# Ledger of designs, part 14: VH-VL binders against Rusticyanin (rus)

Target 1, 147 residues: Rusticyanin (rus), of Acidithiobacillus ferridurans (p0c918)
Amino acid sequence: TWKEATLPQVKAMLEKDTGKVSGDTVTYSGKTVHVVAAAVLPGFPFPSFEVHDKKNPTLEIPAGATVDVTFINTNKGFGHSFDITKKGPPYAVMPVIDPIVAGTGFSPVPKDGKFGYTDFTWHPTAGTYYYVCQIPGHAATGMFGKI
Short names: E, the ipSAE of ESMFold2; O, the ipSAE of OpenDDE; V2, 0.75 times the mean of E and O plus 0.25 times the DockQ between their complexes.

## First folded at step 7 (VH-VL; framework fv_iratumumab)

Design i52 (from i50 with heavy chain T96A S102Y; at its last look DockQ between E and O 0.51; V2 from the best seeds 0.00; counts 0 for: pae E 9.6 > 2)
Fold by OpenDDE, look of step 7:
Structure i52 (fold): chain C 147 residues (1-147), chain A 117 residues (1-117), chain B 107 residues (1-107)
Amino acid sequence: as target 1 above (147 residues)
Amino acid sequence: QVQLQQWGAGLLKPSETLSLTCAVYGGSFSGYYWSWIRQPPGKGLEWIGDIDHSGSTNYNPSLKSRVTISVDTSKNQFSLKLNSVTAADTAVYYCARGDYFYGMDVWGQGSLVTVSS
Amino acid sequence: DIQMTQSPTSLSASVGDRVTITCRASQSIYRWLTWYQQKPEKAPKSLIYAASSLQSGVPSRFSGSGSGTDFTLTISSLQPEDFATYYCQQYWSYPLTFGQGTRLEIK
């Protein structure tokens, strides 16, 4: 379920990401990893994901790991989702994607001075995956990344 | 729509206490942090501190020992006190409304405070 | 404290020019950066918030980009009323800090 957070709380959550950034890739290691992704608006009206400070980075995650995902919506007045799928781009304006794991669902609109966030756990097998926003038009305009 | 109006003494002698007040019109205190910023003549901006509607404060470490910011929610006002002023405290002082999304989006008109013997 | 460094400190340009001002943070501030415009004897005016979001009422010739530590303010076609001093400011962590300012003068 979605919860509310203040900026200090968001900061604390962002710092929990266990990945290491190199170029446009965030690499995770170990049996348990923590991915913290945020929805942002770097080029209105087209939103994107950020992990650390990278836009829609490729995530390298060990197969068989326990992945704790925290998704934070930092956009006022906008909803977003974080879903994992084996389906790669291109994505339709109205995506029909069944996520391979129960995802975040759609974010409610954040209140003034507040952010929205939610958590879920994923156990990936070997392969290529993608994380996408299922809000209409978002993935189609680039709000997705590779895993 | 939201406006800030500030007032206070503009001329002080060394060792006196600076006192400024900022009133908020057209909005509420909740959901924002309320800041004081100063700008010495011909120089850049320096953040002094802020306060929220609950009275929780944050101060610039460089001024913390001399600064007190308070809020009066019944009057929709917040105030700045700076003790033991010197010539280095001569500046235009601004109050501003801060938001974690919008930054400091509303500013007062500024108050020139001059410290001289 | 997070130090904010702007470049250049000053520049001269002509009406119609494309102008770029940069701001660098000593550590990541994600997108919690605001650009301000200040004219003489006036309070600063917010132009861009969250690094790239245009403040209400601000002309579209102003734009902001960047995240993490490197940020840019761009004026696509300079107008006479744009000659002023510009400041970046981080509101990611306390104490809040400003860049030293960039004075934009008419050539």
Scores: ipSAE 0.109, ipTM 0.744, lowest interface PAE 3.8, mean pLDDT 92
Fold by ESMFold2, look of step 7:
Structure i52 (fold): chain C 147 residues (1-147), chain A 117 residues (1-117), chain B 107 residues (1-107)
Amino acid sequence: as target 1 above (147 residues)
Amino acid sequence: QVQLQQWGAGLLKPSETLSLTCAVYGGSFSGYYWSWIRQPPGKGLEWIGDIDHSGSTNYNPSLKSRVTISVDTSKNQFSLKLNSVTAADTAVYYCARGDYFYGMDVWGQGSLVTVSS
Amino acid sequence: DIQMTQSPTSLSASVGDRVTITCRASQSIYRWLTWYQQKPEKAPKSLIYAASSLQSGVPSRFSGSGSGTDFTLTISSLQPEDFATYYCQQYWSYPLTFGQGTRLEIK
């Protein structure tokens, strides 16, 4: 279920990401990690995900960790999703990424200075995953990243 | 599109109260924060404070004890009062519309306020 | 309070030059930074919001970059109407604060 946040609350959520940035990679460690992802954070190109202020970074997460994910849609005028799959790029306009391992489904569109967000928990096994927006055309134009 | 027009006192004596009003034309009052900014002659910009349509305010701590910003939503106006002025309060005062995402995108024409001793 | 420091404080340049102005925040403001242009006796005009996004109607020769603490405004191929004072301003947290300004003068 989607919750609403004001911009100050969004700023506070962004600070909770526990990763460490190295180049275009955000690396997580420990038994519990917190990933905070945004759709088109202010100043970033459409369409994109941002984690720890990086566009579509590769996420390195320990296998078996408890991964708490917060996804925030900061893109005025558009809905987005943050869905995890083993199916890698390239993606068609209608991305077929079933089965979805974990994810959010489509967010509400931001309104009246409020932004939709949701949380989910994921326990990844070893392997390569991708986080993908299922809005038609977004993944095909680059709205995805690697885990 | 949206325009801001401001008016109020131009010449003050020390200890008087500065009073300025800003009217909003051609746009929505709700969904924005409404700001006052000042600029002493030849110097930079200083944020004074802002107010939203519900009357919730934020003030620069350096001025908080002397400043009051208020809103009249029925007239689409907001105002600035600055008590107990001194020569240090001489500046051009601007009103501005702030968007939480876009920043301050519309500004009033400015009002020069001079405080003489 | 977040202090915003611009450099240089003044700059001389010729029409056609590429100009770079920097702004540094005393702590991270992520991308919540606006650049303003102010001509003499005029109100500031917003050029760039969220560090790098161009305001509506602003010429494409203006661009912004940076995140965190270090930000840059760039003007490619300077035009006569670009001689002005430029300010950065953070809107990450209250109190909102401006840089001290950079005067861009004709050489």
Scores: ipSAE 0.006, ipTM 0.606, lowest interface PAE 9.6, mean pLDDT 87
ESMFold2 (binder alone), look of step 7: mean pLDDT 94; pTM 0.955

Design i53 (from i50 with light chain S28R Q55E; at its last look DockQ between E and O 0.48; V2 from the best seeds 0.00; counts 0 for: pae E 4.6 > 2)
Fold by OpenDDE, look of step 8:
Structure i53 (fold): chain C 147 residues (1-147), chain A 117 residues (1-117), chain B 107 residues (1-107)
Amino acid sequence: as target 1 above (147 residues)
Amino acid sequence: QVQLQQWGAGLLKPSETLSLTCAVYGGSFSGYYWSWIRQPPGKGLEWIGDIDHSGSTNYNPSLKSRVTISVDTSKNQFSLKLNSVTAADTAVYYCTRGDYFSGMDVWGQGSLVTVSS
Amino acid sequence: DIQMTQSPTSLSASVGDRVTITCRASQRIYRWLTWYQQKPEKAPKSLIYAASSLESGVPSRFSGSGSGTDFTLTISSLQPEDFATYYCQQYWSYPLTFGQGTRLEIK
């Protein structure tokens, strides 16, 4: 379910991410990790994910961990999703992803400077995964990352 | 289109209280932070503080002891009070609206406040 | 407090020039940075928010880049109306802070 948040709340949520950034990778450790991802539109026309302040980073998460995911839509007026799948790139404009975790659904940022966010929990087994936005054209233009 | 109109006394003596009001036209208070900024003559910009629609405030620590920002949602206005002014408080004062999606995208016309004995 | 340091403090350029102004934050601010333009006796005008998003009505010759601590404002081809003072501002944490400004003068 989507919730609304103020800017101060969004800032606080961003700081809950337990990962450490190195290059284009965010590394998580421990039995319980918290991933905070944001959908952003830094410049028209293509949106992207950000973890911390890294664009579409690779997430290294231990197998068997409990992963709490917070997804924040900071893209004004446009909907996004954060879905986890084993299907890797490339993605079509109309993606056929079949997510193993359909975490968020589609939701735009609310009006009047509010942000939308949601959270879910994931328990990954060993393997390679991807996080993807299922909005048409978004993954095809690069809105995805590797796990 | 959102517009800000501000008013208040422009000439003060030391130890008096600065009082400015900013009215918001064409928009809602909700979802934004409403700030006061000042700029001494020939100098840079300094953030004084802000307030949201709920009345939650944040103040610059350098001014916190003297600053009060309030909101009147019924009038769509927010105000600044600065106590115990000195010459150092002489500046153009601006009210602004800000958020992540626009920064401080709307500004008042500015109010010159001069503190002189 | 987060210190915002702009470089240079002032620069002279000619119409048509490519101009670059940098802003460095003393700590990570993600993309919570806005660039402002201020002309004499006028209120600042926001140009770029979220580090790289152009405000509505701002000419495309203006662009912003960067995230984390290092940010850049670029004017691809300077126009006469672009001579002004520019400020960066972080709104990641309180107190909100501005760079000291960059005065862009005509050569």
Scores: ipSAE 0.700, ipTM 0.888, lowest interface PAE 1.0, mean pLDDT 93
Fold by ESMFold2, look of step 8:
Structure i53 (fold): chain C 147 residues (1-147), chain A 117 residues (1-117), chain B 107 residues (1-107)
Amino acid sequence: as target 1 above (147 residues)
Amino acid sequence: QVQLQQWGAGLLKPSETLSLTCAVYGGSFSGYYWSWIRQPPGKGLEWIGDIDHSGSTNYNPSLKSRVTISVDTSKNQFSLKLNSVTAADTAVYYCTRGDYFSGMDVWGQGSLVTVSS
Amino acid sequence: DIQMTQSPTSLSASVGDRVTITCRASQRIYRWLTWYQQKPEKAPKSLIYAASSLESGVPSRFSGSGSGTDFTLTISSLQPEDFATYYCQQYWSYPLTFGQGTRLEIK
């Protein structure tokens, strides 16, 4: 279920991402990793995901790791989702990304200084995945990234 | 379009309490942080503190023991009280609005507060 | 507390010049930085938020860049109305802090 966070709490969550940035890639290591993704942080274009302050970065995650994902919607006026699939781009306005391997479903819209967030855990096998927003039109206009 | 109008006494004696009020016109009070900033003559800007619509405050530690910021949502107003003023508190005081992820985008006209005997 | 250091402290330039002003944070603030312009006896005016996003009504000759600790405000072709004092301000961590200011004067 979706929880609420204040701005200081959002900032604290963003710092918990365990990845290392190199170019447009965020690389994770170890048996347990924490991925913190946000929808449209300050200074980033609509619509986009941000991980470790990078727009739609490629995520490199060890196969077989335990992956704890926190997703935070910071985008005023919009809901978003963070859903993982093997189906790559391009995406239609109504993306067809079934089956969904792991994900969040649609977030609440930010209200009254509070931001919705949720977390989930998954155990990836070797291979290529994509993280995608299922709000109509968002993936078609670039709201996705590669894992 | 949001506008901020501020008022309060501009001349104080040492040990008095500075009291300023800021009224918000043309916009919603909720969804923003409301701040007080001051600027001593010829010097830079100092953040005093902020408040949200729920009354939750953050204060500059340098002033925390003397400062109170309050809100009256029914009047769309927020206020600054600074106790036990000295000459060092002489400054232009500004009220401001900021949203959650930006700086202070709307400023009041400023109030010169002078502390003298 | 996060200290914000601007350079230069003052700068003389001519109309039409390209001007750059820098701001350095004592700790990582990512992109949580705003630039303000202040003219004498006026309230500051927000120019750029989130390091690079223009405020509404700000001319496109103003731009901001940087992330982390090092930030730059650029005016691509200086106009007469741009002579003012410029401040950076971080809003990553409380207390919110300003740079000491950069006074931009007519040469």
Scores: ipSAE 0.242, ipTM 0.744, lowest interface PAE 4.6, mean pLDDT 88
ESMFold2, look of step 7: ipSAE 0.099; ipTM 0.703
ESMFold2 (binder alone), look of step 7: mean pLDDT 93; pTM 0.948
OpenDDE, look of step 7: ipSAE 0.580; ipTM 0.874
ESMFold2 (binder alone), look of step 8: mean pLDDT 92; pTM 0.945

Design i55 (from i50 with heavy chain D50Y N58Y; at its last look DockQ between E and O 0.05; V2 from the best seeds 0.00; counts 0 for: pae E 11.9 > 2, placed apart)
Fold by ESMFold2, look of step 7:
Structure i55 (fold): chain C 147 residues (1-147), chain A 117 residues (1-117), chain B 107 residues (1-107)
Amino acid sequence: as target 1 above (147 residues)
Amino acid sequence: QVQLQQWGAGLLKPSETLSLTCAVYGGSFSGYYWSWIRQPPGKGLEWIGYIDHSGSTYYNPSLKSRVTISVDTSKNQFSLKLNSVTAADTAVYYCTRGDYFSGMDVWGQGSLVTVSS
Amino acid sequence: DIQMTQSPTSLSASVGDRVTITCRASQSIYRWLTWYQQKPEKAPKSLIYAASSLQSGVPSRFSGSGSGTDFTLTISSLQPEDFATYYCQQYWSYPLTFGQGTRLEIK
């Protein structure tokens, strides 16, 4: 189920990301990593994901790590998803993305100063993955990133 | 071919509740938002609010205390209730389908709601 | 709330004329703007979405341009069926808001 957070709680969750920023890449190390992703943080364009205050960054994650993901939707007026796939860009407006290897499904839309969030755990094998929003049109207009 | 058809009472007295229903034909609820828009005679358009397929609602702050939008996914219908109407609520009311990328691309035929004395 | 201001409020034109209508947002909405056409006693019809993308079935004489705060709808050669009221609408952020409308009348 999706849980709710206030803005101060969202800020605290964002600090738990264990990555290190270098340019447009967030690099993770160790056996267990924590990725905290948001949809359209204040000050960022629609539609986008943010990790460690970077728009749609490339994520470098060790193969075989346990990846704990927290996804937070801060975009008023819109639902979003954070889903992981091996299918790379470009994406159609109505994307046919299969398979989804891990993800959240569609979030509730933020209301009354509360933001939906959820988490999941993923165990990647070596290779290239993408994180995408499956709301029609979002990935086609840039709501995705590389892993 | 997605089509929206709407119905509900068109003549109300002050303090009554406006109630309209919109039926969706030829399409899925998933992946879209479902809105109500109103237009007083001879005037511009005002967004009332929308509901997504999960039942989450978002309302124009100007109407938030009086408005309820709901969905019945088993019937492919969504509805508008506006409490405590006054003459200022006289308008044509439209239901719409929206996509986050393309905006509101399908509109119902409109329902004139008149609030008298 | 993001305020949308259209110019002009109304205009008169002849068949064959080139017409432009402007919409200005009170803050950046990037490209998330739709143009609608509304004929008397009819529902609005979507013409252009994402500022410049033509809706399916809309004649190519209609075009849109702009991003950020300033947007333009252009009709390159008016036809009799184009006399209507035109609205812009932003869908960047809640609440969704419309311009006040531009009435396009036959001279």
Scores: ipSAE 0.007, ipTM 0.508, lowest interface PAE 11.9, mean pLDDT 84
Fold by OpenDDE, look of step 7:
Structure i55 (fold): chain C 147 residues (1-147), chain A 117 residues (1-117), chain B 107 residues (1-107)
Amino acid sequence: as target 1 above (147 residues)
Amino acid sequence: QVQLQQWGAGLLKPSETLSLTCAVYGGSFSGYYWSWIRQPPGKGLEWIGYIDHSGSTYYNPSLKSRVTISVDTSKNQFSLKLNSVTAADTAVYYCTRGDYFSGMDVWGQGSLVTVSS
Amino acid sequence: DIQMTQSPTSLSASVGDRVTITCRASQSIYRWLTWYQQKPEKAPKSLIYAASSLQSGVPSRFSGSGSGTDFTLTISSLQPEDFATYYCQQYWSYPLTFGQGTRLEIK
């Protein structure tokens, strides 16, 4: 279920992320963690995820934790998704990835000045995962990260 | 259509509290964020903070410890308080209406506040 | 904080001239930039929002362009009433921040 948010609301949501940044890694601890990821506009030169203002960071999440994920699309005129998979790179232009957990689905195209957001819960087991955008070409051009 | 009218004391002594109020005419509080901006004489613009219709606030970290912005939806007004003023707080203060898309599109007429011993 | 830097700080031009003012952000603000015009002893007036959207009632000779970190305000043909100080402002990140201003005066 996608919802609309204003910029200040987005800022407030971003502050709910419970991770700690170190280099290109965001580390989470505890039984319950909150991951807040945002899609950023293309121009660098392609769209990417940001967590704590880090571009496509590695997320270290404890196995067995309850992970509340909030995904925010800040891209005007662009759709995105946030899906978790065990499949690592490289990704095809059309990745056709079956997420290991029900993710965000495809974001509606945000209206001017508005942001879209949604959330889901994940319970990871031990292992390596990746978060990816399944919009054609996005993952192939770098819109993904490691968990 | 929408207009902002502001008022408050213009002359203060050091350590006093600045108090300004802004009234909104021709529109509602909902859907917008209401900010205070100031401009020292001959200088640029500085954002002080904002409040929304629900009372949520965010302040400029440079002023956070001294600033309080409040809203009275029953009167369609919002206010600024700045404690422990010094000469550095001398400025024209503006109230503004803004949203997430169009920035600050409506401004009050400004209030000159002079801090002098 | 995001620093906004305008160029030039001041410029002189004549009526009819094409005028360009630049604004640079210290980090990407996407398109969340507003241009303001301020005349002496008056409140700023919004001209352009979202980097390139013309505010209602603003003459079409004003235009804005750019995204990310570099932005431009253009006045295609300067009119007498356009002599003023112009400010850019980002509203992507808090605290909101303004450029230092560009004073446009008569040559």
Scores: ipSAE 0.020, ipTM 0.609, lowest interface PAE 5.9, mean pLDDT 90
ESMFold2 (binder alone), look of step 7: mean pLDDT 92; pTM 0.937

## First folded at step 8 (VH-VL; framework fv_iratumumab)

Design i56 (from i53 with light chain Y30W W32F; at its last look DockQ between E and O 0.47; V2 from the best seeds 0.00; counts 0 for: pae E 4.4 > 2)
Fold by OpenDDE, look of step 8:
Order: structure tokens, then C-alpha cells, then sequence
Structure i56 (fold): chain C 147 residues (1-147), chain A 117 residues (1-117), chain B 107 residues (1-107)
């Protein structure tokens, strides 16, 4: 379910991420981790994900952890999704990725000046995964990352 | 298109109260924060404070004790009061509209306020 | 308070030049950074928001980059109307703060 948030609320949410940045990788540890990802438009027309100000970083998450995911759409007027899949790149304009967990679905940022956000929980088993935006063309132009 | 129009007294004596009003045309207060900015002659920009449609305010700590920002949603106006002015308060004052996704995207025409004895 | 530091404070350039202005925040502000252009006796004009998004009507020769603490405004090919003072501003945390400004003059 998508919700609305003010800037102060977004600040609080962004700071909940439990990962540590090293290079292009965000590493998480422990039994319970919190991933906070934002959809951004750093340069029209190609959006991307950001975690800890890193563009589409690789997320290292322990197998068996409980992963709380918060996804914030900061892209004014454009919808995005944060979906986890085992399917790696390349992605077509119309991606078929078979999400392995109920993701965020598609939603634009509310047009009343507030941010949109949603959250879900994931329990990964060992393996390689990817986080992907299923909006047509977004993953094909680079809006995805590795887990 | 949204426009802001300002008015208020431009010449004050020390210890008087600065009073400016900003009217919003072509838009709604909802979904934005409404700020006052000032710029002393030949200097940079300073944020004074803001207010939203609910009347929630934020003030620059440097001015908080002297500043009051209010909103009248029925008139689509918001106002600035600055008490106990001194020469240091001489500046061009701007009202602005801010978006949570962007900075201040709409500005008033500015009001020169001169404090002189 | 978050301090915004611009570099340089002033610079001279010619029409057609590539110009770069930097802004550094004293702490992380993600992408909550706006660039403004101000001409003499005029109100500032928003150019770029969210660090890299062009405001409506702004020429494509303007671009912004960066996130976190380091930001850059670039004018790919300077035009006569671009000589002005530029400011960065963070809207991540209160109080909102501006850079000290960069005055871009004609050489």
C-alpha cells in the first residue's frame, strides 16, 4: 500500500537504512535489516534507484535475514516499482521478471506535493537477486541493481 | 501559472515592526511551503521562515524571537512580521513558494525595506 | 545548521565557454539541493531542483549533478543572458540555507 509522506517523514525513513556503504556496495548485517531505496530522476529521461546516495548499488544481504524494505518515490509525477527477482539483466522495455516477493506495485508520486512511499518484508534464501523497476523502459535503461 | 504579489511598508524606524503580505494568484496553498527570504543590499540570501496551509511554521533560529509568519487561506495570503527592527534588517524581502520535491519555484517581486533613524 | 559553500565566489568567462560552479554541503543532504539564478534587481529564479532536474523553461545548456555533499552546476555553452549570480540552496534540514553565491561576469 502506497502512503504519503512529508519531507520530515522522508528524512526519518531515509535514515532507517541499516546498511554500510563501501564503494558501489551497501552491506547489511544481522538477522534483521532495513533497506531504504529511493526512486530518483538524476537526469531526464533515465531514472534510477538510490540507496545511501549510491546509484543502483549492489546490496549484500545475509541469507535468512528478515529484510524490511522501504521504497520512496521522489520522482515528481512518475511512477516506479521496486521488485525483487532472480532474473538478471539485460531487461526489455517491457520486462518480464517474475517477482519472487510481493513488491511495491506501480504508483506515481502524489501530485499534492508530498512524497509517496511503501514498504514490504522479504526473507531471502541464499542466491543472487536483482531489484528492478517494472515500469516500461526503466529497467531497460538501467533502473535496476544486484542483490 | 502561479504568481505572488507582495506589499507592505518599505521605510521603518528602529524598534518598529516590519509587516509584509504576500498574495497567491492562480494556485492553492495546499501541498507547498510558503517562505520569506531576505537579501541585504549587495549580499546573499537568507531564509527567514516558512508556513504551510495548516499554519505550521518554521523559523530561522537567528530570527525566531522576532519573527511571526501567518497564513490566511481564505484570502490566499501569508504574512511576515518582524519586530524590533534595526538597520541590520534593511533588505529586499521576498515571498516564495516551495515544493517538497524542489526548492522555491515561484517568487514574489520583492519588497525593499529600509530601516533608518 | 547546514553550511553551503560555493566555489568559486566569482569568475569571469566568455560567451561560448563551459562554466562549472560547485557547492558543498557541511553534511549529507541527499538530492535536496536547488540552484538559483539571480540577475541585478530581480528575484532569484529556480534553475535546477533535486540536484539535477531542470526547472520548466530552463535551457538544456544548464545541468546539475551530485548527491550527498558535493554538487555541481554546469553551463555547457555560456550565453550572454547567463551572466548573473548563482546560488545553491539545501532544503533537507531547517533552517534552510543558501550558498554565499557565485558571481559570473563577462570576461
Amino acid sequence: as target 1 above (147 residues)
Amino acid sequence: QVQLQQWGAGLLKPSETLSLTCAVYGGSFSGYYWSWIRQPPGKGLEWIGDIDHSGSTNYNPSLKSRVTISVDTSKNQFSLKLNSVTAADTAVYYCTRGDYFSGMDVWGQGSLVTVSS
Amino acid sequence: DIQMTQSPTSLSASVGDRVTITCRASQRIWRFLTWYQQKPEKAPKSLIYAASSLESGVPSRFSGSGSGTDFTLTISSLQPEDFATYYCQQYWSYPLTFGQGTRLEIK
Scores: ipSAE 0.447, ipTM 0.830, lowest interface PAE 1.7, mean pLDDT 92
Fold by ESMFold2, look of step 8:
Structure i56 (fold): chain C 147 residues (1-147), chain A 117 residues (1-117), chain B 107 residues (1-107)
Amino acid sequence: as target 1 above (147 residues)
Amino acid sequence: QVQLQQWGAGLLKPSETLSLTCAVYGGSFSGYYWSWIRQPPGKGLEWIGDIDHSGSTNYNPSLKSRVTISVDTSKNQFSLKLNSVTAADTAVYYCTRGDYFSGMDVWGQGSLVTVSS
Amino acid sequence: DIQMTQSPTSLSASVGDRVTITCRASQRIWRFLTWYQQKPEKAPKSLIYAASSLESGVPSRFSGSGSGTDFTLTISSLQPEDFATYYCQQYWSYPLTFGQGTRLEIK
């Protein structure tokens, strides 16, 4: 189930991401990593994901790690999803990304200064994955990234 | 469009209490943070504190022992009291509106407060 | 407290020049930074919020960039009405803090 956070709580969650930025990549290390992803943080274009204040970065995660993901929707007026798949771009308006390896489903829309968030845990095997928003048109216009 | 109008006494003696009021026109009080900012002569801007519609406040630690910010939601007003003023409190005082995603986007006209001997 | 340091503190430039002003935070503030313009005897005016988002009615010659700790305000072609003092301000963490200001003078 989705939980609600205030802006100060969102700020605290953003600081928990354990990655290191290099160019347009965020690199994780260790056996347990924490990925904090947001939909359209302040100052970022619609539609986009942000991890460690980078737009749609490539995520480098060790195979076999336990990946704790926090997804926060900060985009006023829109729901979003953060869903992991092996299907790469390009994406249609209604993206066909089955099977979904892990993900969140659609978030609530932010209301009254509160933002929806949820957590999930993922255990990746080696390979290339993509994180994708399944709201119609979002992935087709660039709301995705590579893992 | 949202407008802020501020008023209050402009000339004080040391040890008196500074008191300013800011009225909010043309917009919702809820969903924003309402701040007081000051600018001493020849110096930059200093954040004094803020308040939301519920009365929850945050104060600059440098002033917190002397400052009170209050809200009257029925009048769409918020106020500043600064106790025990000295010459160092001489400044132009501004009320502001902010959404913390957007910073302070609306400013009052400013009130010069002078503390004389 | 997060210290905000602007450079330069004063700048002289000619009409038509490209002007840059920088602001550095003492710790990461993501993109929670606003630029203000203040003309003599007037209240500050918000120009750019969230580091790069232009406020409504602000001329497109103004732009902002940066994230984390290093931020830049750019005026692409300086106009006579741009004579002012410019402030950056972080709103990531309390207490909210401003840079010391950059006074822009017309040559």
Scores: ipSAE 0.251, ipTM 0.749, lowest interface PAE 4.4, mean pLDDT 88
ESMFold2 (binder alone), look of step 8: mean pLDDT 93; pTM 0.947

